# VHH binders against WD repeat-containing protein DWA2 (DWA2), part 32

Target 1, 350 residues: WD repeat-containing protein DWA2 (DWA2), of Arabidopsis thaliana (Mouse-ear cress) (q6npn9)
Amino acid sequence: MQGGSSGIGYGLKYQARCISDVKADRDHTSFLTGTLSLKEENEVHLLRLSSGGSELLCEGLFSHPNEIWDLASSPFDQRIFSTVFSTGDSYGAAIWQIPEPYGQSNSSTLECVASLDAHVGKINCVLWCPSGNSDKLISMDEQNLVFWSLDSSKKSAEVLSKESAGMRHSLSGGAWNPHDVNSVAATSESSIQFWDLRTMKKNNSIERAHVRNVDYNLKREHILVSADDESGIHLWDLRKTKFPVQELPGHTHWTWAVRCNPEYEELILSVGTDSAVNLWFASASSEHKTSESPVEASRQRVNPLLNSYTDYEDSVYGLAWSSREPWIFASLSYDGRVVIESVKPFLPRR
Short names: E, the ipSAE of ESMFold2; O, the ipSAE of OpenDDE; V2, 0.75 times the mean of E and O plus 0.25 times the DockQ between their complexes.

## First folded at step 19 (VHH; framework vhh_7qbe_3)

Design W4 (from M2 with A95R; at its last look DockQ between E and O 0.67; V2 from the best seeds 0.00; counts 0 for: pae E 9.1 > 2)
Fold by ESMFold2, look of step 19:
Structure W4 (fold): chain B 350 residues (1-350), chain A 115 residues (1-115)
Amino acid sequence: as target 1 above (350 residues)
Amino acid sequence: QLQLVESGGGLVQAGGSLRLSCTASGRTYEMGWFRQGPGKEREFVASISPSGGSTYYADSVKGRFTISRDNAKNTLYLQMNSLKSEDTAVYYCAREGWSYGLDSWGKGTRVTVSS
């Protein structure tokens, strides 16, 4: 029904770096993506996988005033999303609402629900609280972490807390722990920092240079995956962080993003500036795991790379699994090409 | 501290060619060239992906200018052919910041195209 090795394509025709699944869309497999054209108007595209699963359709096209460097759909409201933007010396982050009727292809005006106006420098990311009914957000610039409460009906965002990461460190991004709403991982030049939002203090760190991206495993409470510019992909058990529990090779240039599959805990995708998307099998076997298979475990998997998607003409920056159909992912390369692929052949068999 | 140093600017006659270079003291990501002509705002000229696999050009220079990079030397290039008087400007090298944005800039190199 859906494309496999060839994938389903969609073109933005402008440079782009960000894509997000619309997790709150209960009826369709949908994605939001935005452009960062330096010479053209910028746009947000709402994309839907067709009912037959053979085509990626533009359900909405919306003007955006600035280059979009990061974009995230609200996990609880399919019409709400954030952008992080910068053009020249201008910068900001804002929360937007897609108007009704939702998802139509004709251009419509986005409503700005709130501006995240508490930063003294360029904003690197906006993270949505992954659980509960709270409209809580984290935003980060290089020096500060800001914790927000969003009220869409009042069209406001209130600062709950703000804290400096210290003058020696520059924050670059992070991830919100889906298993502990009070815990956020933040990446910096020299470490992965773990913040407790109740105290706004760092309570742990992993010393590792140039970590570009992290993601939490949704099915394994203590597993974090990291990508760094020097050596690739590492899996960490947060209960014992001195050494990684597994290493994956990553990419032949920078590994830009890593994403744990939302349903299948052993599957990890990565994208890189080597113009590739890599699908990994990461066994979470611990020291206490025993073989329950009737087949003797004499043969071991020695190559964790399940597949490499290389039919791209530029660096791949955007990566999102579909929460609705967890065997589906979208990738986005800098030239604005969105590709939908299925990993069904690689799923664990029941 | 990251430093971007442009070179190769100068005086050239219309129809001529010039090659600009930009050497970086640190790691480079997405890179680009911008220019600011007399009495004009700074404008985009060209950009190139970290791998060098994709290039993008302003309409005013498309077909005449070629951007390239040598990652082993941390050097960005702009080959400028069929130069016009409108190309007279200070040319700036820029790169993507460590996190986001094209916000690291060189001091510029002046190109003057005489008729």
Scores: ipSAE 0.006, ipTM 0.430, lowest interface PAE 9.1, mean pLDDT 83
Fold by OpenDDE, look of step 19:
Structure W4 (fold): chain B 350 residues (1-350), chain A 115 residues (1-115)
Amino acid sequence: as target 1 above (350 residues)
Amino acid sequence: QLQLVESGGGLVQAGGSLRLSCTASGRTYEMGWFRQGPGKEREFVASISPSGGSTYYADSVKGRFTISRDNAKNTLYLQMNSLKSEDTAVYYCAREGWSYGLDSWGKGTRVTVSS
């Protein structure tokens, strides 16, 4: 059944890799995306799903001086977001504010709220504290974690603490634990590292090669999902980190990113360089129902792949669930194509 | 350490064609070609996405050069047609490594276009 792509599309002029849910917008389903352009002025697009859910509209187009490699919306203010960008010679990160009036000017310049200038190395991500009331940030470069306090009123960010992760493995990204504001996961070429922000020490690690991306399950405490380049998707119970509790095949090429649904604990999205988005049903139920009968075990092998969205012409790098409408997600392919999809048909029947 | 090895350079007459290859010893995400002419700075020539679905070219080579890749062979290609004297340069292959952005370079292959 060639399920015709029911998705709503939006096209960027330039290449792009990052998209974020505007979590703080409680009135609209909105996404932010940033462009990669080597020669031209880059752009941040504020995209809003129409009230009828039939159109994706550009609510705001903003100039950004550098190519954007990462973008994250703040959880507490819909106008505030972070970018990681390249200047050609180096990498930087900054906090931006969308100017008022919100969305009315196509030529609006972003206001820089703060520069995160504590890094010597190649900064790769900015993580916002998942607590909606927190002005705390974490930035990472290849070797260091920096913990920040943002003062939006003063338009400044202060370093609270800084620590080196060591030289052995280059950090590539991470995720903030939504269940413990003092815990952060950092990904490297060889491991997932778990850091305590109170002590700025690594307290645990999962030894796994080529973990590209991680995301915490918002509904299940102690569950972390990883996207591994070649080995697919792994679900981890952080209480027992020796082995994953579930393995999913991921993508036919490199699995690039994974996102847990904010409301439906069993739903996971992944994207890859096979130009696909996959929707998975993952049941972390450790109940090894040792179904005694090999025959019954064979019948119940529910294909964990619920759906595959393949109407992309390039690698899919960006992925975000809507916090407002948790059955909606946005994906972003390298060629600058944004697609909004609904997974309503696949929602677990209550 | 990842190695990029360029090949295919040489002497060619104006209006002629040449095909460059770059072989990588490991994983390559985004890949690209750069060139550096005599007395000039290194400049962007072309880039290609991991899947090969997107290609980008400098204006100076658009319509004449074609970038492609074979992921099974970990090889990047640059087909150069209608070569001009201005295309004379050392051509470098670059790749995106584990971290985003181009971070690995080959030693280059020399292309000389004679009038």
Scores: ipSAE 0.743, ipTM 0.882, lowest interface PAE 0.7, mean pLDDT 92
ESMFold2 (binder alone), look of step 19: mean pLDDT 81; pTM 0.835

Design W5 (from M2 with S99T; at its last look DockQ between E and O 0.30; V2 from the best seeds 0.53)
Fold by ESMFold2, look of step 19:
Structure W5 (fold): chain B 350 residues (1-350), chain A 115 residues (1-115)
Amino acid sequence: as target 1 above (350 residues)
Amino acid sequence: QLQLVESGGGLVQAGGSLRLSCTASGRTYEMGWFRQGPGKEREFVASISPSGGSTYYADSVKGRFTISRDNAKNTLYLQMNSLKSEDTAVYYCAAEGWTYGLDSWGKGTRVTVSS
């Protein structure tokens, strides 16, 4: 694995917008990504980081008939993933199973496990419940949330609940609260909305325009991070949402995505349409520390930007930490370039 | 619903220049120009990233056409130089709105290149 600004690259032949960590792969650091080809059949690539960390290998290449706008690997089965797709007037979301990861069976087409066909419009995202044994999904179009139960054995998905968010919201994405599986944050053009899945009602909202993306901190129970187009990155304590508890500058153009590190609670990555990936140190905590570490406090006070990765030629849209190796991340720029980087130089030594 | 209005089409002699404009009713992300010639399928001409920093061109227009955008005015431009008879087409503006996908299209503006 190379450190600093020199990463490990892999090229897709077509434009692309999405990449996901294969969290359920306990043997390898792996990622799934998909393409946006207008003229050719689209592809899903299963990528594995070599054991020495020096190259990114294509372990599987699968045909997908539509442009892939979002993709998420199942947290409980490394062969299961979702796509959100659209081409012309054809749109949908589906759950797929890849064939066995190696050998000649990997040359076959993907098996559709379920179609998420309860939407009246283009689907914008699919969220997996973060529990590893959960069979629950949320899908969103501009106006509606649909809550699903997936049965992989029966190859079916059942609608548990469906609710309209109203005509003024234009839902675009969200995140499932890992600390409360009944709670989902949804992004819209005008707000961040917090939904209770037991009632399918909004409990609260943060009024803020152009929030593109949100992510929950896995270690700090009440902390949500948001990426705004023009306003950068904000940290929110969900117990008191009138003002953010911390603001970070974001990007020199729009901040597209933000991801909290799954192990290092202070680390946040962001990507933007300025062709950069930024690594941030964010010290805000939903639970007050018993004693404040002088080292952690000093880092937050001086400069929250730990590094900027700028070796990209187009907007960076895709971003995923590795759960297996939490100092590793993958990024994806629109020109189809996947880059693996390590943040180890920015971690404290023993 | 995002609305796109093209303008600037017209009649031009081969070797001449023309500038197309497209004004959007709201915020746009990816944007591009497409064209449809007589008896042909609609084809890609050029596209531009949200920041304006990355541009792409079809091989047939590379070096002759320049795409640009003014985000403060929600306006996309296509500067067309060294026009050829085969550039005769209806030119369409397309844009991505708040949700993904190039889902918004203008009604087009006609460009005719005479010999």
Scores: ipSAE 0.593, ipTM 0.820, lowest interface PAE 1.9, mean pLDDT 86
Fold by OpenDDE, look of step 19:
Structure W5 (fold): chain B 350 residues (1-350), chain A 115 residues (1-115)
Amino acid sequence: as target 1 above (350 residues)
Amino acid sequence: QLQLVESGGGLVQAGGSLRLSCTASGRTYEMGWFRQGPGKEREFVASISPSGGSTYYADSVKGRFTISRDNAKNTLYLQMNSLKSEDTAVYYCAAEGWTYGLDSWGKGTRVTVSS
């Protein structure tokens, strides 16, 4: 079924690879995206879905001094977000505040709230504490984790703790455990590492090569999903980490990122360098395996792929579910195309 | 370690065409072509994004060269049309693997354009 692209599009002027849900905006379905341009001034776009859901509007366009490699909106303030950026010679990370009021000036200047100047190496990500009441941050470079306290009133960030992950494994990213504010998953070339922030020690790991991205299931406490570069998507039960509980084929090229739906525990989105977004139905319930008859097991193999969105002209790197409208997601392809799509037709019938 | 093997080089007359290929031992991120002429430094020719959706060219080859890739075959191509004597060089394939940066290079294939 060549389902005509029902998505709403928005075009950036420059290449881009990062997009984030503005979680703290409870009134609007909004996304932040940043550009990746070496030659030009970069931009942060605040995008808002119209009340009718028919248009994606630029609510704010802001200048950013460097190419943006990662972007994350704060969970507690819709005006606050972080960027990881490159100056060509080095990498940095900073916390920014969008000036008020929104949309009055094109190319408004962002206010730098804090610079995260504790890294010597290539910064990979900034993670916000999932708790809406927390001003805590984690930044990671290739070898180190830094735990921060942000004081928005003082416009400063203080290092609470710093720890090295070791030289053997280059860190590439991570996710903050929404079920345990003291736990963070960090991805490396050879493993998923689980860190306790209280002790700043690694307490567990999953040995898996080339995990590109991880995301926690918000509804299931022990479920972690990984995007593995060549081997697809894996669901992990953190209580039993020897083997994944489910394997999905992922993408035909690199599986770049994976996101668990914030409301529907079985829905997973993935993006890849095959220029596709895939919607998956993943059931972590071991109970369905007990159909004793191989024949019945074969018949009931519900294709876990619910839908594939392929109307992209380049690799899709950015992916975000809306927290406000959990049936809506935003995707971002490298060429700067943002697409908003609804998965309402695929929602489980309650 | 990612291995790259170039092929398709040879002798061609000015105004002629040649197609280069580069086969990678695995999946690659960004890929590109570079060339080094006699007595010259290695220079950028063309690059292509992982999906092939974005391409970039040096000004000297724009409109004449086309870079493409087949990810199913892990192969990079360079179609060279309207070749000039100035295009005479060893052409190198470069690719990014798991990490960012052109960290893998082929041994090169020689292209000679005769007047």
Scores: ipSAE 0.631, ipTM 0.839, lowest interface PAE 0.8, mean pLDDT 91
ESMFold2 (binder alone), look of step 19: mean pLDDT 87; pTM 0.886

Design W6 (from M2 with G32A; at its last look DockQ between E and O 0.62; V2 from the best seeds 0.64)
Fold by OpenDDE, look of step 19:
Structure W6 (fold): chain B 350 residues (1-350), chain A 115 residues (1-115)
Amino acid sequence: as target 1 above (350 residues)
Amino acid sequence: QLQLVESGGGLVQAGGSLRLSCTASGRTYEMAWFRQGPGKEREFVASISPSGGSTYYADSVKGRFTISRDNAKNTLYLQMNSLKSEDTAVYYCAAEGWSYGLDSWGKGTRVTVSS
């Protein structure tokens, strides 16, 4: 079913890779996105879905001095977000505040709240504590994890702890466990590492090559989903990490990222360099395998792919569910195209 | 570590054409060409997205140069037409591997444009 692109589009002037839900905005469905331009001043766009859901509007356009490789909105303040950026010679990370009021001036200047200047290596991500009441964040470079406390009132960030993940594996990113604020998953070339923030020790790992991205299921405490570059998407039960509980084919090219729906535990989105967004139905319930008859098992193989959005002209790197409207997601292709889509037709019938 | 090997450089007359190639030892995401002329700093020439869907050019080469890639062959190309003396440089291939950014570089291939 070549479903006509029902999506709402927005175009950035420059190439881009990162988009984030503004979780703390309870009044609007909003997203932040950052540009990755080598030549020009970069930009952060605050995008808001119109009340009628028919338009994506730029609520704020802000100058950013460097190319943005990662961007994450804070869970506690809609004006606060982090960027990972490159200066050409090095990588940095900073916390920014959007000036008030929104939308009154084009090219408004962001206020730098704090610089995360504890890294020597190439920073790859900043993770915010999933708890809306926490001012804690984690930054990662290729070899190190840094645990921070942010004081917004003082406009400062303090290092609470720092630990090396070892030289054997280059870290590429991670996810904060929403079910355990003391647990973080870090991805490397060869494994998913699980760290205890209280001890700053790795307590477990999944040995899997080329895991590009991970996301925790918000409704299922022990479920982690991984995007593997060439092998697709894997669902893991963290209680039994030897084998994935489910495998999805991912994308026809490289699978870049995966996101679990914040409300619907079975819905997963993925993006890849095949210029597609895929919506998956994934049921971690081992119980469905027990249909005894191979024939019944074959008939009920519900195609886990619910829908594929292919109206992109380039690789899709950015992906974010709306926390406010869990049936809405934003995607971002490399060419700077943002698309908002609704998955309402595919929601499980309660 | 990702290895990049450039080829195709040489001597060409002004107004002539040359095609450069860069072969990668493995999978790459973003790829780009840079050049460094005599006594000049290294400058951006062109870049291409992983899928090849997006290309970007320096203003100085726009309309004359074409960047392309063959992912099946792990090869990047630069078709250079209407070459000028100012295009004389060592041309470098850069690529994004596992980590973010253009962190892998070739040794370069020399292009000399004679008047």
Scores: ipSAE 0.671, ipTM 0.849, lowest interface PAE 0.8, mean pLDDT 91
Fold by ESMFold2, look of step 19:
Structure W6 (fold): chain B 350 residues (1-350), chain A 115 residues (1-115)
Amino acid sequence: as target 1 above (350 residues)
Amino acid sequence: QLQLVESGGGLVQAGGSLRLSCTASGRTYEMAWFRQGPGKEREFVASISPSGGSTYYADSVKGRFTISRDNAKNTLYLQMNSLKSEDTAVYYCAAEGWSYGLDSWGKGTRVTVSS
């Protein structure tokens, strides 16, 4: 009989900081992750959750020459992903293609589709346009946003626009608005900036120190969540950004990442440098929308923390919901431990 | 922009102990000690997580050195016990600032272990 341990583990041999849901994989629940090895060749692992949901299987192991600091799967092609990498004074970002298995080949070689080489400093992230008919990307260094058009067949990336965010802001990351492909949020030491990609201008900002991460709610058009190092998690109605709509405590050390659930609009996950993953229930809406969640009891929960997952040995940096199975998430701690959990016990009952 | 200042180096006889300190001018995430011995390449010694809860050591110093940090003082420490002559090196403090990676480095403090 099957054991009852929570969470499904997978161990990378090296330190790691990034993990991504392979959203375009319609047949399996899959994730991509990459390593931070100082002395050896780095690796990208393609992981698939087994059909019984009892283990993670490594479907592909690919060499990567540099430490991988950020990684994102294309939302439209399960074989395409980006890495942001750095080793010593060397840095870059590139788009890769996972090879097809063929014949008797067991090749572990990634094909470089494009290099994102319009930056003069370390790249912090690559964001993929969430639109189904768009091969658009944004890359950020500390001072600049670069807007790209990717052509996978020609293996090229063309700069469409480039703009400075200003010297005082130190951009660190961001999120593309899934409800408006012309809108991107960028995080910095001093603010969350909202950019209009048609003009490449900031059209609003939220002044807040040390915002590490943001995510848009996929079901609530105007709701953004932010993670601050010390102040926890804040939910914002983007139509009125002077004050947050809701505040959540976050973590006992710094909150590193926050992710809205793609199906259950009240569920938020966060990870932190306190070696924990926290699951939150958030009633952050100033407007009503019909949903599958209970209306009365769940909207006014006294304690918004539904669960805390603490079986980690180091800071948790990586976090991804599965879009295919929205009750499943993957987490990644710095020691290279990937953990898959199900939040089904916390879903609303009918 | 982040400044790191090491201190506590000096001459110590083999088998002795020494404590190094490194004070940061601002917020730090991962922090680490590296060293460079005479005629050698710079090598990793130890690192510590932002909260101080997780530590990593090179095999050559494991069990003898202890890394710690005091976040209230923005200070990193290295307690070095059972020192050997091969521990003779300039010791560097490194830190991750707002941008990822250990991009901030101190100027180093010299440790000499004699017979």
Scores: ipSAE 0.613, ipTM 0.828, lowest interface PAE 1.8, mean pLDDT 86
ESMFold2 (binder alone), look of step 19: mean pLDDT 88; pTM 0.898

## First folded at step 20 (VHH; framework vhh_7qbe_3)

Design J1 (from M2 with L102F; at its last look DockQ between E and O 0.65; V2 from the best seeds 0.00; counts 0 for: pae E 2.8 > 2)
Fold by OpenDDE, look of step 20:
Structure J1 (fold): chain B 350 residues (1-350), chain A 115 residues (1-115)
Amino acid sequence: as target 1 above (350 residues)
Amino acid sequence: QLQLVESGGGLVQAGGSLRLSCTASGRTYEMGWFRQGPGKEREFVASISPSGGSTYYADSVKGRFTISRDNAKNTLYLQMNSLKSEDTAVYYCAAEGWSYGFDSWGKGTRVTVSS
């Protein structure tokens, strides 16, 4: 069934890898995306889904001085977001503010709120505290975690704490635990590391090679999902980390990112360099009802892959659920194509 | 550590063709070619996405050079046609490995275009 791409498209002029839900925008389903241009001035695009859900409109186009490798919207202010960007010799990070009026400017300059200048190494990500009331940030380079306090009124960020993860591990990213504001997961080439921000110590780790990306389940406190380059997608129960609870095949090439749905605990999206977005149904329920009958066990193996979106011409790197409309997601392929899709047909029947 | 090994460089007459190859020891995402001519800074030549779906070229080589990759062989190619004296350089293979961007580099292969 050639499921005709019911998706709404938007094209960037340049290559891109990062997209973020504007979580703090309660009035509109909106996304931020940044470009990767080697030759030209880079851009941040504020995209808004029309009220009818039929069009994706650029509400704001902003110049950005460098190639944007990562972008994350602030959970407490729709005008605030972070970027990780190339500095020529390395990578830096900064906090930006969209000028007023929000969503009405096509050629405005971003205001730099704060530079995250505490890193010597190559910054790879900025994580916002998931609690809407906290102006706390985590930044990571290849070897270090830095915990920040952001003061938007003073346009400054202060280092609260800094710790080295050690030279043996090249950190690549992470996720902030939405169930514990004092806990962060950091991904490395060889492990997922769990850090306590109060002590700035690693409390636990999952030994797994080439975990590219992780995301916490928002509804299930102990569930973490990982995207592993070659081995696919793994669901982890953090209470029992020796083995994954579930393994999904991921993508036909490299699995790049994974996102848990903010409302529907069993829905997971993944993207990869196979130029596809996959929608998964994953159940963390360890209750393997040992149905005694081998025949019944074979019938109930529901294909965990609900849908595959393959109308992309290049690797898909960017992925974001809408927090406002949890059945909507945005994806971004390397060639600068943004696609908005709805998963309504696949939602669990309440 | 990701290793990149270039091959195929040499002496060629103006108007001639040359094909460069780069073999990677492991997984690569974005791959590209750079070159450094005598007394010049290293410059971008071409890049290719992981899937091969997108290619990008410097204006100076557009229409003459073709970048391609064989993921099964972990090999990057640069077909260079209509070579000019200005194309004389050491050509470097670059790859995105575990970290963002081109963080792995080959040792380079020399291309000399004679007038």
Scores: ipSAE 0.769, ipTM 0.891, lowest interface PAE 0.6, mean pLDDT 92
Fold by ESMFold2, look of step 20:
Structure J1 (fold): chain B 350 residues (1-350), chain A 115 residues (1-115)
Amino acid sequence: as target 1 above (350 residues)
Amino acid sequence: QLQLVESGGGLVQAGGSLRLSCTASGRTYEMGWFRQGPGKEREFVASISPSGGSTYYADSVKGRFTISRDNAKNTLYLQMNSLKSEDTAVYYCAAEGWSYGFDSWGKGTRVTVSS
């Protein structure tokens, strides 16, 4: 079949869990991904979608010393990215620089710009401040948040502040609010916590078990989407967090990640341990801008699932929209298979 | 805290078979088996996805060992066939809890393969 169901594949030779849009690459649609080889040597792949959109090309292959559990490209510099790694009893997080992202180069090794070494335990994520020309980062371990200032030219990261969330929360990840750079959401086994970076204190929470992932809507200032193992996907208006404003069923096994589309506010992707990628229409978050007809709005309300991509052999853990071409996304299954798909058939005015 | 309890280790002749079990006290995501032989570092043996749909093996055990899981019982298994003397080790059950990576470990069960 043609259209949104025809994916473009690329194979890593090892297990993998993380993929990131290279948002700062304004010339190409590109992604970074990293491996979970159980050997000590691992790889980071820089992938570019060809000009005709027919294949993924490996533009860079770089050694990484440890298994990569999380990876995020800097929103400001296409050559800069973070990894979170943990192999056996070793753990850490670091900021890396790619030498020349395109063209020929004699150097194929990553330069470590900084190590994020203020943690007393395994680091679970690194979040980049989404505002332009900002060099700020948040890193989290199970109990602590650390706020950093990065100077890549001097190869240093300075701790600006550090705060404990306490032993009972088990922080696992989060997202930086693109509408309020002083606010970050942190996920834990029991809640979604909202932290004020000016005070380094929790100022609100949503109590829910097993929230795996959250994402902010870039077009709707107060909308947060969450994925949890138990009951799927929930949309929240952060002005009134007592109940979600919409619920979506998620996956037939656990929903691992959820991502709001960066341009089309009604589109949400999710991935899960059921080896599927699901595309959702969330009409409450779009104020019905995509439908002029009661029939079309009624049809979408009763079945919000626009498409399910099921041609995967393993759990899908990685998910990234392209900011440059917002109708394109990349997915990554644990067996190392990267797939690029287009959602053009489902864009507004359907 | 997630607790993992192994069982099924013992003494076995080369060429023989043994089945290991590991029961978890709570929710587990990825699960796997590791082993540590005398004077060696701990090494990966096999792992299995949260749904049970995908399995991975170290080259040294491919075709001889089979990993499986029963999520209703919170139990992980390792069927070991065609055992060799180099399979002698303490075998550890490991699981991914809420945090990423194998962060929960059992105390191990000893397997000794006699020539």
Scores: ipSAE 0.445, ipTM 0.735, lowest interface PAE 2.8, mean pLDDT 85
ESMFold2 (binder alone), look of step 20: mean pLDDT 89; pTM 0.904

